VHH binders against ORC1-type DNA replication protein 2 (cdc6-2). Designs and how they scored, part 1

No score or structure here was measured in a lab: all are predicted.

Target 1, 379 residues: ORC1-type DNA replication protein 2 (cdc6-2), of Methanothermobacter thermautotrophicus (o27636)
Amino acid sequence: MKGDKRRDIRDILLHDETLFRNMNAFDPDYVPENYRYRESQMEALAVCIRPALRNGRPVNAVILGSCATGKTTAIKKIFEMVESTSEGVVCCYINCQLHTTRFGIFSQIYSKIFGHQPPETGVPFSRIYQTIMQHLASEKRALVVALDDINHLFYSKNANKVLYDILRAHEVFEGVRTGVFAVLSDIEFRYALDKNVDSIFIPQEIVFPPYTREEVFNILRDRVRVGFYPGVISDELLERITDHTMDTGDLRYGIDLLRVCGNLAEADASPVIGEEHLERALKSTGPVNLIHTVRTLNENEREFLRILADAGEDMTAGALYELFRESTGSSYSSFNRIIEKLEFLRLIDTRLTGKGVRGNSRILIPRFSREDLRRCPGF
Below, numbering starts at 1 at the first letter of every chain, in headers, positions and changes, except where a header shows other numbers; Kabat numbers aren't used for antibody chains.
F, E and O stand for the ipSAE by ESMFold2-Fast, ESMFold2 and OpenDDE, each averaged over both directions (binder to target, target to binder). V2 = 0.75 x the mean of E and O + 0.25 x the DockQ between their complexes.
Where letters were taken out, [cut] stands.
The coordinates of atoms that the task and the answers printed are left out; those that the model quotes come from them. Centres of patches stay.

## First folded at step 1 (VHH)

Design a1 (framework vhh_gefurulimab)
Fold by ESMFold2-Fast, scan of step 1:
Structure a1 (fold): chain B 379 residues (1-379), chain A 122 residues (1-122)
Amino acid sequence: as target 1 above (379 residues)
Amino acid sequence: EVQLVESGGGLVKPGGSLRLSCAASGRTFSSYAAAWFRQAPGKEREFVSAIYSGGSTTYADSVKGRFTISRDNAKNSLYLQMNSLRAEDTAVYYCAADLEYWGSGDYEYDYWGQGTLVTVSS
């Protein structure tokens, strides 16, 4: 604060001039009361859970749709409705981008049931699993687990283990009733199921088609109506935010832009969000998907991304491996598996260019900038 | 297909040292996370130490500063050097290897050895 011409911090904290009626409307976890354009999907989800409310087993579901088609919102909404109706059904939403291991998945289930994390050390998986299943059996509670973006579990080879453990718990714990909502963007996962999982899963298919531009605009306008006071943002600026949202293919981007624009306007003591606030927001916000995806990466995978960001966008795999080997000591086999994982996660693209007919080489193309990466935790 | 075989266990007096070895067949340790776990008499199995691709390591608080995990990729072997052994270190020690690419210190390893008994007693 020495030499700065800024407002007193206390004045900022006590500022009564807010543009936000309800900041929670721009939270990634926010579930709107009026959820439009997904009525048939909501009905299908309800039909799957309904047996659990009547001492039956829930029906498994495969929830299919491209990124940002409202799958997560629909699941959270139905889970909220179910848990508001009965304590006899435990609804656990798990983001598989953040929880990729069998231990991680069941720790989330444990925390949902008991309200605290399992002990960090000294407790084996079998104890956590038994504690969960014994509780469900003794309390006669059903468990419904939504595995959002389950593709991450397939990549880590944990999908079949997790599905087996959830879906076949009744074979060891008599009377346990479980179901899974497997959420995916790609349809091929169905052929990656082990026979012993495929035979018990038998899911209802629920398709979430892409939102139209008009639907995206109306969803963002609903968030504006809940989150901002009247007149804070014009429909013209909201149309521009909608255009940027459509370009990314991710509704969360538009919602986050609204929050950032509101904060910037409030910091400027402006009663409205102007064009200057949007332009500033567009320069300061990284892609939301990058931040969430990067959180799931180990140190070697993060080092790979740092080297790629620093070395340039058209780097060959061989050139990157030389630098990567120097900093990590990793084998070429391990390095290739990192390429496969990061490509699967859509953080990089690969292309075979060759050096002409004499040799093959892969070009690694980042789907992020150095600036974008710097906005991620630990970079 | 991956088989892990532990060796080097035995009877040691308090304050002594032992070096455990784990030999892998079917795969090399250089590409995967590998770990040591132990199960003491009358207790649950607990994490001891892990090593990841690139050589980074983690240790349980109870063994930090006394135990050292290492691997020799040329010999396709994992080691646990145990120094300043205490009666509480008495356990069956298990070698574990993860086929998981990200190589976390998670307790859910894909492949396990049969175990080797370490007894610390006077």
Scores: ipSAE 0.000, ipTM 0.150, lowest interface PAE 18.1, mean pLDDT 78

Design a10 (framework vhh_7pa5_2)
Fold by ESMFold2-Fast, scan of step 1:
Formats: sequence, C-alpha cells, structure tokens
Structure a10 (fold): chain B 379 residues (1-379), chain A 127 residues (1-127)
Amino acid sequence: as target 1 above (379 residues)
Amino acid sequence: QVQLVESGGGMVQPGGSLRLSCAASGFTFSDYYMSWVRRAPGKGPEWVSTISSSGSTISYADSVKGRFTISRDNAKNTLYLQMNSLKPEDTALYYCAKDTSEYYDLWGGSDYGMDVWGQGTQVTVSS
C-alpha cells in the first residue's frame, strides 16, 4: 500500500548485528574461554579423565549440584580440552531429557564416533552397541560419556541398563576402556542403582555448590563483555537481571534474559538495552529449567500439571485424581507413577499432613506458579 | 535369572556344515531380538546375525551372508544358526545374545544389567 511500508523479512534476516558482538555468548550451550568459580571442579574432572589419555581407564564421577550450578558448562569445557589434546579419547555429552532410551543413548555415542546416525528402522540395539565397542577396542580409544540429567533415565527404567552396558563393556570387548560422568540435581539416585551397577560404578563425587549473587553478576557481566558491544547494557540494569536470576535459582534464566533484551532492543533499532526492554522480556520469558523439563512430558503428565496449576493452591492427591480421572480416564496406579515422576523431576513436592488421626494424606505442592507454567509450550 | 545355553559346536572340515542351538530361559523369549556373536581367541567379538522377536526381520554380517541362516522357535524358547560352506575364518566361540528391543518397556521391572551372553560353543574349521 501507498505510505504503508513494512520492513522486508529478508532485510530483517540479513541486518547487521549492531548490539551483538557474539550472539553465541547467550546460547545455553555456550562454553566460555574464561570459566570462573569452578577451578576445583574442573581439576577433579581432569583427574578423572587423565588416565584415559595414558592408556588407562577413566575414573567414573557423580556430578552433584542444583540446577544451573555450572555442571554442564564444566563438562563441555573439559571435553573440549580433551578433544584438543588427543584423538585417543571419545568424549560424548548426552542430555538425558532428550535421549531417554538405551537405543537413543547409544545412537548419540555412535554419531559422535562415526559422524552419522545409525539407520533407525530395522536396526537392533546389539548392532550399534557392537559397532561402537569394536571400534573402541580396535582403535584403542577410551570412551567417556556424560549423562546429563540422568534422573530422566532412572524414571524410564533405562539408567541401570545404560550404566551396565557402558561400564561392563570391557568384560565382553577386551581392551575397551570406558567411564561415565553421571550428572544429577539430587542425590536420591543412589537408592535407584542396582547392586550389580553400584559395585562397578564406584564414582568420584564432584559437588557444584550454588553460585553466590556476586558470582552470578560477574558471570553475567562476562557474557555481556563477550556477547555485546561496549555500552549496550548498564551495570545498573545488569544488577536487576542478576536479582531476577537469583530469584529463579537458574543462571540460564539470566543468560536468556540478556539474549531476549538484546533482540528486543535490536527490533526497536535501539543502540542500547533500556529498562523497557527488560520489562517486556520479563513478561515473555519463563524459567528456563521448567520449560526444558516440561518439554519432555507426555500429554497425561502435562494434564496433571494443568489441573494442579488451575487449582491455584496445594491439592490432596485424592482431589487431583478425581479431576485427572475425569479428564484422562487413567487408573490410580498410573496417576501414582506420574506423581513419582514429577516429584523426581522436581516439578512437585509431596507431604503428609493431618492433625493426628490421618497424617498419611498426601498434599501435592507445585514448584512452579500458574504464570510460569503458562509460559511453557503447550500450556 | 536369564540363562542362555549354546550347543552344536564341534570340529568340521572346510566346506562342511554345523547347526548351533541356544536354549533360553528366565525371560519371555518371544519378546526379544536374538543375536549370534562369535569370538576368535585374542580378538574382540564379531556380530554374526540378528533375528527379530517374531522372526520377520533378519540381518547378517557380510562375512556370513548367503552361508548362514538364523531362525527361532518361540514355542521351544530356542534360537538356531545353520552354518553352511564353513571356512577356516569361521573358527570361533559362538555366543547367543539377548538383545534389547527398541520397544519402550512401560511396565517392565528393572533389568538388573544381566550378562545375556551364554558360555559359548566352540566351532573349529580345519582339515
């Protein structure tokens, strides 16, 4: 239309990044060159991998810490350092939220080694497993597998099978050297290990404590220095982003807020990120950990969360089951498995309540607000 | 407890034939893919053949294709390997292996990481 000029989509896609010096700095998978506040954890990981670089077996590790304590960043950083040092060690990082099956896990290992996926249709597990282990034996390569958020494998009943297959490969394939870094937000996994896995795993425990507010601010400021041109965001505004990050307990939330603020300012053709951009970002951005976790849930698990959120307060398991049964037709046994899974994923808490007579009534407590859930895909 | 018992190995001349059997117990045989794997002394295991739970999907290693035939009898919980036109290179311990299906086990209990390989049966091809 005459006088109604809209920006061409192609021009938007090809526009110079005026605020972003390196947009990758705000990617949740980004590994910074200057990785601070985790030096002792990095050293512990290096000690676990070091034998693999010298024809020995890597040491298994359990990597413990609440969400967004730098566990994933540290693992990716050490794997990069190992890959730059030697081709004799295969380092495979696997996100267990995305890969929950035995076949899926070993397909990721296969892809890392060979650079392509095995055929999906008609290929049994035994073929990919044997191809992997034969390669490792013949090429005298060690394998280190990081199973990030391994809790997802425990609920799918695949964790013990995967751990057994990796850790006991040497009993079948002479000379194979393997190790596992099991990454967890919670220590309850210890009660889920089968005795025959527990006896061979024998991990070093590496704890990632929560970041302090000062450390979070400095980490976010490091990302700003890499990702934005000088002067794009003020320290005052970054302090506010830090406060919101501390409230969520998730460093990735602060990193994502910076990305969203930068994109909003860019869309406005603003040379700086202002308070208005942060205000708009806060309205559109949900907690990163909740979004990632919810993405892995099936429809019945999502319906459970919708009913709980819509109540606006804590519910008894019985009260929620009546509504859930009406919506899904599911059995109480199926419903209880959902409670166990969601509690394990830290989306809900359960507590027993009562004033003496019947203290074994379960109350379901959401670890998210209705608003947070509504920011997730499919809610 | 999963148990696999291989039998039917022995000494045979080049060009001869042998039939291996694997008797399975301790699991629902008809629910699992089954494989034959062989190991020569001082070598890693070599996959030989796989058969699906129903028997409808079969695959072979290139080295044995056209010479070996895998089959199963779900009523008898038994896996077979018919080996024809045997070569000296076929000399190995032959193992029966229970494979994990691609099927997501929604109701299955913990699989206690069982070693699903049996004791093996020795095949020696020599004049």
Scores: ipSAE 0.000, ipTM 0.149, lowest interface PAE 20.3, mean pLDDT 78

Design a11 (framework vhh_vobarilizumab_d1)
Fold by ESMFold2-Fast, scan of step 1:
Formats: structure tokens, sequence, C-alpha cells
Structure a11 (fold): chain B 379 residues (1-379), chain A 120 residues (1-120)
């Protein structure tokens, strides 16, 4: 009977009634207690790390699977279990898309061990490396490093150097025990190891197959049970979210849809997530997120995207740079910084030509359509 | 600031030998890993050989058994001994520090480079 909707911003912020029992269940970094459909993979990871708990050398692993098959969740879960069991094992998770250099990788290891970043200037790599390895030797601690999306290290020509430095540390620092979990999101990519790395790596292969639709539905339902109060979302509506998730091939998309739907329903002072909230959530993806991201870009970064979009296909870095130089007069160093930034912002992907790590050029792959980019202001 | 000066390049006949040198200054040379990269006309930068502070070495498959990387920490000098040279070894050769090795940038280099031409 009261037809007035309370959409005052102050009322939204101060609203005591929530649909969320635990909002953390929908966070990207949330690790579920019941990690279903990966029991054999979790067991394989445990077998690899177990020797480290007894002052032995960990078994190296190659973790294979397409994007969003639960590889990252499995690694984080096993690392949490290991660290809760023993202080004698240092578990370091590194996203190689963000950390592509030897210095970057070992700075992450350093920070995990010591709780602070190494000095920003004037310290050579060898001192950081020596500090890490001397600590591990003196404290009798094993090191296990997960290199997630190690493809990026191969693209940057750093993979063999990083693997060598981790896996052969015991040759210089007696008693150091190290292991690597190399994660490959692109299952088509063939890692190319130097002989001196290949001879010491000798990994166990752990495969993460794609989730089935039924498994995706059940995983999302588990998140609903943890994150929402009973009755907030129907199984019928969850089936639709599952269909959209399957279309993207990314479980994270479905989890984020649930979060957005919950927030929209709460803003509407609705006790349940309805069809209208899902429709609004679906319309908020793609172009709107692209518009927000491209607004933060400078003119040279925008020109880069215009050239790439106008090509209508993947371009080599060399071909794009020739056109970019003619338009902007920019140096190649400036151009490379733009590639790094746009890849970090998830606007483009990069891939090496030829034989992967021996490729002569990068291919630039847009994550947007020309039409979507042209809906952005200034394009 | 780090400075690298390459020398020893030149014109040589197939099957010949050359020794490249890199004089380093502005950093504690003995603490740094060093590498030789090369770039042929119309091609990207290729890692030829690397040497770590501890003396461990790595080589590209195309040069294994023909090239030898070495260092003289007392003289702050990096060397590349190139034997059994082939026309496909024709390139500008660049000396690199740890900073260059970490960049992964196929088009960046540290130093002016030295031209090696293998031609009859």
Amino acid sequence: as target 1 above (379 residues)
Amino acid sequence: EVQLVESGGGLVQPGGSLRLSCAASGFTFSSYAMAWYRQAPGKGRELVAGIYSGGSTSYADSVKGRFTISRDNAKNTLYLQMNSLRPEDTAVYYCATEDYLWSGDYFDYWGQGTLVTVSS
C-alpha cells in the first residue's frame, strides 16, 4: 500500500536489514571451506608439498587447465593448510601477469618471508637472492613458490632464469629446500625449458579439467548458502545465472553476478533477488566497465586502442608501433609501457609469435569489440 | 649510473672467430648476472648467452658448443668468445645487466652494441 520507494542515498547507507549473511563469500579472494570437485587435485598437491613438512625437498608440479578451473583456489587452500600446520614451510603465491621480472618475483618472496618490501633503489638482485636463501638455510625452512600464469614469464623471456634461481639454490646454499608449482592457464602454450632447468624441474603433472554445468550450479549454490540468508534467491534464478556463467566460461563471473544482484536488491529494499535485479546486473557489464576504464587513459593510450580496434583483428606489436609512431611521435619505450598498462587493465592480451619463448614479436589481442570501444567518449 | 661499453665486433669470414668484450662501470660488477643479446636486421632481440654472479652459464641452442661466455670480476669485463661463425650470426651484439634481463623487452638494450658481420 505504501507506493513510495525509499531510494535516499542516506537510507541505503544506513539500512540495517541485509540480504548478505556473509559478503566475503562473493569476494574474488574468498577460499571456500568445502572445495568440491577438486579432491584428487588437492591430494596431488598435498603429496607434492608433504616432504617439505619433514625437512625434505618438495616435489615440483605443473598445474594444467583452462582459465577459471579452480587452480588458484586449490593452490591458496593447500598453502593455507600447510602454513597453519608448520612454520617450517614458506608458501609464496605469485601472479606472473603482475610480476614478470626476476626482481619482481624475488621481491614477492622477500616480502612473504620478512613482511616488508626490499629497498627500492641501489640493491642488486644477488643481495636480495642471498638474503632469502641464507634465511631459508639458517632457519631450516623449505620454500614452495606457485608461479600462476607462468606463460607471462615465458613471454618476457624470464621463465628459465626464475626457475633456475629457485630450483638450483641448494647448489650454492647448502640445506636449502625449494619447489615450484608452475601454473598454465593457457593449455595450448608449450613451455620451453632450457636443459639445465629441465634436468632439475622434473614435475608432477596435475590437470584441472573444466567444470560441468551441474558442477558450476552446485558451486554457485554453495556460495549462496554461505553468502545469503535462506530464500534470498530461487534455484530457478540461480539456474539462469549458471547459464550466463557457462556462456563466459568463467566461474568468477557467476560469483560476481550474485554479489551485484544482492547489492541491487538491497538498494531497492527488496528482501529477495528478483528477475529485475539480474536483468540490471547483466546490463551493467561490458561497455559500462569499458567506458569507466578508458576514461582513465591519456591520449596516447586511447590512440593505441583506436589503432588496434580499427585493424579489426589481432596485430603484432611491430605493426601497431609503426602506425602509433606516425600518429603520436612516441618512443618505443613509451609504447611498451602502454602495452603493460593496457594488459594490466585487462583491455588487451599479449602472445608471442613463433615458438613461444623464442618468438620475434608479440601479438596484441583486444578484449573489446570495435563497436563497444566506439560507444566510449572520445572514440 | 650503470654504463656498458661493448667492443670487438667486425667483419669475419664464415668459420672464423671473434672475441667480444664489455667494459662495465657504475655498479658492483661481481654481484650482477650478465648476458649477451643480439639483434639481426629485421629481427627482434635474442638472448645469446648468460652468466650468473656465481659463474653458472646458459646458451641459446643455436650457439651451444661454438660460443663461450666468461667474466673477469677483477677487470669488470664480460667476454663472448665466438668460434665457427656462420652468416646467421650476423647481428649487433649487446651487453646487458640484471636490469635488462628482468625487463624481458625484446627491443630494449643497455649499451651501444657492437656489429658482427659474417660474410665471405
Scores: ipSAE 0.000, ipTM 0.164, lowest interface PAE 18.0, mean pLDDT 78

Design a12 (framework vhh_vobarilizumab_d1)
Fold by ESMFold2-Fast, scan of step 1:
Structure a12 (fold): chain B 379 residues (1-379), chain A 121 residues (1-121)
Amino acid sequence: as target 1 above (379 residues)
Amino acid sequence: EVQLVESGGGLVQPGGSLRLSCAASGSIFSDYAMAWYRQAPGKGRELVAGITSGGSTSYADSVKGRFTISRDNAKNTLYLQMNSLRPEDTAVYYCAADSLEWGYPDEYDYWGQGTLVTVSS
C-alpha cells in the first residue's frame, strides 16, 4: 500500500538484515536431510521399493498413523531418494483428499511421467491409461503410487477401481511393474477390498506412531538449526512453542509458529526472537489447514460446526439436527449432505452406536477444538 | 432415484418365522444404506434394523438375536429374517433407503409402502 512503488527484484534478492538462514526450513513441504524417529519406517518403505530397482515388482504397503505423524514426509523423502538413484522407477505422490476420481488420479500419474497435463479435448480415460502403461512397458520403468489419505477414495467408491487399474496393469501390458502405498490417517477407518484387488494387493503394514513431546521438541530444534542463524531463539522459548504444538497435535503448527515469530522479530529489527514475538504470533497463527478448509464452507456448514463446537463433546446426529433445524430451517436430507461433506473434509468423524439407541444412530466427533474454530473467519 | 417394494408379510403364530423382502428399482442399490422400520397400530415408527452400503449391521435391542438383516446387491434386494416372533412384533414393516449411509425415522430419502406382519394365534 505505498503508491507507485515498482517492485525491485534486486532489493528482494539482496536483503541481508534477516534472522533466516533458510526460510524453506519452515515450509510445510520441506523434507529434512536427517529424518529422525522414523528410521524403521524409512527402512520398511525402502524394502518395499528395492525390487523395482532390480527389475522386479515393488511390494505394496498399507501405511497407518494419525494425522501429522510424518507419513507424508517419509514417503516424499523415500521417493526423492529412489528417483535420485534411478530413472527406472517413477514415484508418484497423490493426495486423495484433492484427487478423488479415477481420471484425476491417472492425470496426476500422467503429469509425473510426461511433465505436462494430459490432452484436454474429449480424450477418454482408456487413452490416458494406455499411454501411461505403454510408456512404462517400453521404457522398462516401474511405477510406485502413494495414495495418501486413501479413505477419501473408499468414500467416493473409486478405491477398488484405482487399485485394480494400477495393480493389474501387467495383465494387459506385458512387463509393467507397479506398486501402491495406501496411506490411512484414520486407523479406525474400515474399508473393503474387492476379491480381485485383495488377491493381488497383499500389502506390508507400516505403522507410524504418534511423536512424543521430546521428539517434537527435537524436530522443531532441527528446523531452528537449519532455518535460523545461531542464537535467534532460546531452548526455553522453543519449549513453550513445543507445548503449544503438542496441544494442537500438529507439527505443522509449531513449524509455522517459528516462521511467524521470526518474521515478527525481523519486523522489530530484533536480532533474537523474544517472548513478546511468541505472544503476538499465538494471536495470529491458527491451524492453517482448518482455516483453509473452513473458508470453503457455506453458512449452513459453518452453523453445523458452531453447534458441534459449542457442545464441547461428541453429539448424536439427532441431537445436533434438532439444534441445526432451529437455526437454519434446513431439511434432514440437507443436514445429511453436510455430515457427508464435513466427514470427507476430515472436520468430523462419524461412528455408529454399538448399543441399539433408537435402533441405529450416528455419533459426530469433532476433529477441531472450540478455540481453533474461533480463530477461523466468520466464527 | 430409487423405488422400494416390500413383500413377505402375513399372519404367523407366536414362535414362528417370516422373511421380508424389499425390491429396489430405479438407481444403484449397492450405494444406499438400507433399513427396516416398523409401526404398530396407533404408535410411531421405530427403527428395527439397519445395514450400510458396506454391509455393517445394527439392530434394535428388542429384536437383537431374533432378526437378521441382509442384502443381495446383485438382485437389488434387502431382506429381514424374523425368528421367534412375538405378538408385540405385530406391525407394518417399512423398507427405507438413504444415500448418506444412515437416517432417522421419516427422514430417509426413499420409503416403501409397507407390508403387514400379524403375530397372533
Scores: ipSAE 0.000, ipTM 0.101, lowest interface PAE 21.6, mean pLDDT 80

Design a2 (framework vhh_gefurulimab)
Fold by ESMFold2-Fast, scan of step 1:
Structure a2 (fold): chain B 379 residues (1-379), chain A 124 residues (1-124)
Amino acid sequence: as target 1 above (379 residues)
Amino acid sequence: EVQLVESGGGLVKPGGSLRLSCAASGFTFSDYAAAWFRQAPGKEREFVSAITWSGSTTYADSVKGRFTISRDNAKNSLYLQMNSLRAEDTAVYYCAAETDFLSGYYWEPSYDYWGQGTLVTVSS
């Protein structure tokens, strides 16, 4: 009993055979050295930051493109290049799905500059803001903030306030030089951004078009070459993963499929990834963007999605509210706020049934499959 | 814990004057925008006056020229001097504080902390 358990644990810890040459190649945050098919976008980003390296203000940018068109990778790559070139430019990447408040965003900026978080209690926003801006002025450092998925700030009503706080800092703190890269996955939010900040923002527009199927295959093959030993996966199986990636419209899905396939094959003590590993991976892996988005949701918002997914069809708001009220005890006002948030987050669509004697009724349409949702943590 | 406590309300005749005070605990007015709002019975709460951390002031058209907002940062207090009072000034007056350093300067202020209110009655 004792000897058997010790041998099993030792074998697990000392197992030296793996399919992975470098598992980091399949991480969502991995930035490849050879970033191809985005050369003009990288050049445009460099042009925006270049003035900051020469004691000038960075140029603001709006970065447009559907989910997983390489926007985040390009930003992280240019920020790495800038940080390797000069300490005179602070590059701060912020995911607005995770940081939706002014305090949260400026705490991220503070942490990037000073290497530690501000105290959560006893320090007012004004002191954090002043500390950041005084540091930038005194050290003659420029600040470039990438607000990834900035559309999430519009839901929280904080987008304009955050942009004003960053872009108008020079009016209060002499010598401060700031710029913003606002990243949008939905073109319709471009007009919401312009309405309130166009006069101070004046951005360069940088478009990231969708990758072609050939480009997706080649990018995934590059990840295979970095991440796996030779011969671990065939081109024929990689073509299949590419097809599934194209169906989702999200390159990150294909990268995550490769990681899951590798883990499943390794668990089977298989020296190669086979068809059976892909079939199991497809059942267990949801879309990466859905997983990241649902991570930000509270329990009532998650319950809303569970009820909608379990219906297996489009539901009226009234029908879903009756089930939701029974489960949560929530008011119709709270329920409506959830609909607005989830629609803004592109997790659901709403459609009116029409105006008539019975008035308007809303139909709730999920933008995810029941199976995709069930693969997310907590579902 | 942040608290705002208003005082100075009461009964006053038309044409009279009152000075309202607001004492803050758990934060300081020197770092934030602060404002006075009022609510008459059966009406919505309406804006009266605001002062930013820099000392810039804003007034509702109905009170401009009659009311003056001020603060004493050493005493951590906000004031509203009300002159030439009218019957329509009758309301519960609320002190409000914004926790955003630049609110009222770059953007429309949002007020996170509110007092309990003090009643001002302008009547003969």
Scores: ipSAE 0.000, ipTM 0.216, lowest interface PAE 15.5, mean pLDDT 79

Design a3 (framework vhh_enristomig)
Fold by ESMFold2-Fast, scan of step 1:
Structure a3 (fold): chain B 379 residues (1-379), chain A 120 residues (1-120)
Amino acid sequence: as target 1 above (379 residues)
Amino acid sequence: EVQLLESGGGEVQPGGSLRLSCAASGFTFSSYAISWYRQAPGKQREWVSTITSGGSTNYAESVKGRFTISRDNAKNTLYLQMSSLRAEDTAVYYCAKDEWLGYEDYFDYWGQGTLVTVKP
């Protein structure tokens, strides 16, 4: 060709000979352009934020749904839309599994507003808090904070303090406008609010119900359409991935299965994902809910789970403590705190040995299989 | 700007053959995957075949073994060699640039199409 030009490296990277048209479609952080089956939830979130765009206060919300029902995706999508519309609203998404302290949460808010971390040494919490609230008041900016998986803050006894600090800021800083989206991963969970928080919170409840099988199939098909070239995976294999996704109750599992299948097919130099790639992916891909929760645990908490998994389904607290003490050197008090935390996180259940007999031992029952745990990093 | 121009359609008897062409302009043809789609009267658009920038090919199950997709980067042209044509292959055939635009815009870059009629 007389007009031949050398290809840009970016063109090679973006349009390489791969099964993936866009690998980002399978990333945990991916926010799809077409977000179906959550239109009413998106509308409810928009209604809560809308007053902030019109010099009013945001409406608080409690966002309820089991793991992987699209809660995080919906929040990130609405926050992106709001911030692209106006600089007058600061939208801050905080994962409470990672940020469990008052200082940690307000450091995230500070960083979102000012673009840098607050000083770590010599600055009391009150100075960080005042700097945030004075900025919001003087610039006439509203603040909306999503506290994702707020259960972790309730466990640490920090939830009421954080909610109080955000929701009652207007009582000290005239003109400050704030709102909270409190996200709960367990639809059965009930949170306990102090009266001074309960009286001002007054949230709209937004429920994210489990996706139907048809909806899961269509969502996965949307990801296939964005992420793979046409013809890379058949609808028949996608139906099977959908069945496995429904069995786990976690949409993220199906999305990760697609990514793993694509990588395995590409490694085989196959132009399509076949049944053999799905079979191999199923053996290597663990439940994402368990993996996510386990990643937040410290080494002593992980050792507790390893001992319990290796010993079988039921083990007395006393028997597990003997092995745990030998491995970690931890006190019985520390051990009991781990039991409380893991029970709260729904990784274990506790039962008494006898029917109402006092002085009986507790029995520890895992809510995961040995195989599921072994698929988690570090097990 | 981006233009895709299909040609080679026409009337053919069952069991016959046709070769479709798609002439591309306004973009770096060799850097993109290009696909063939078709739309029969009263039906939704159906994917037929894709060829990547590196030459890897994929086909819809209904055309596998009967159709062959190829490209000539020197001529900025995409081809679809069709053999053993059936009445069900009657459709307007479209060339589409496979550029990621998100789900809503996936098929925005279409040519004008070329009609293939398989007469019984």
Scores: ipSAE 0.000, ipTM 0.248, lowest interface PAE 18.3, mean pLDDT 79

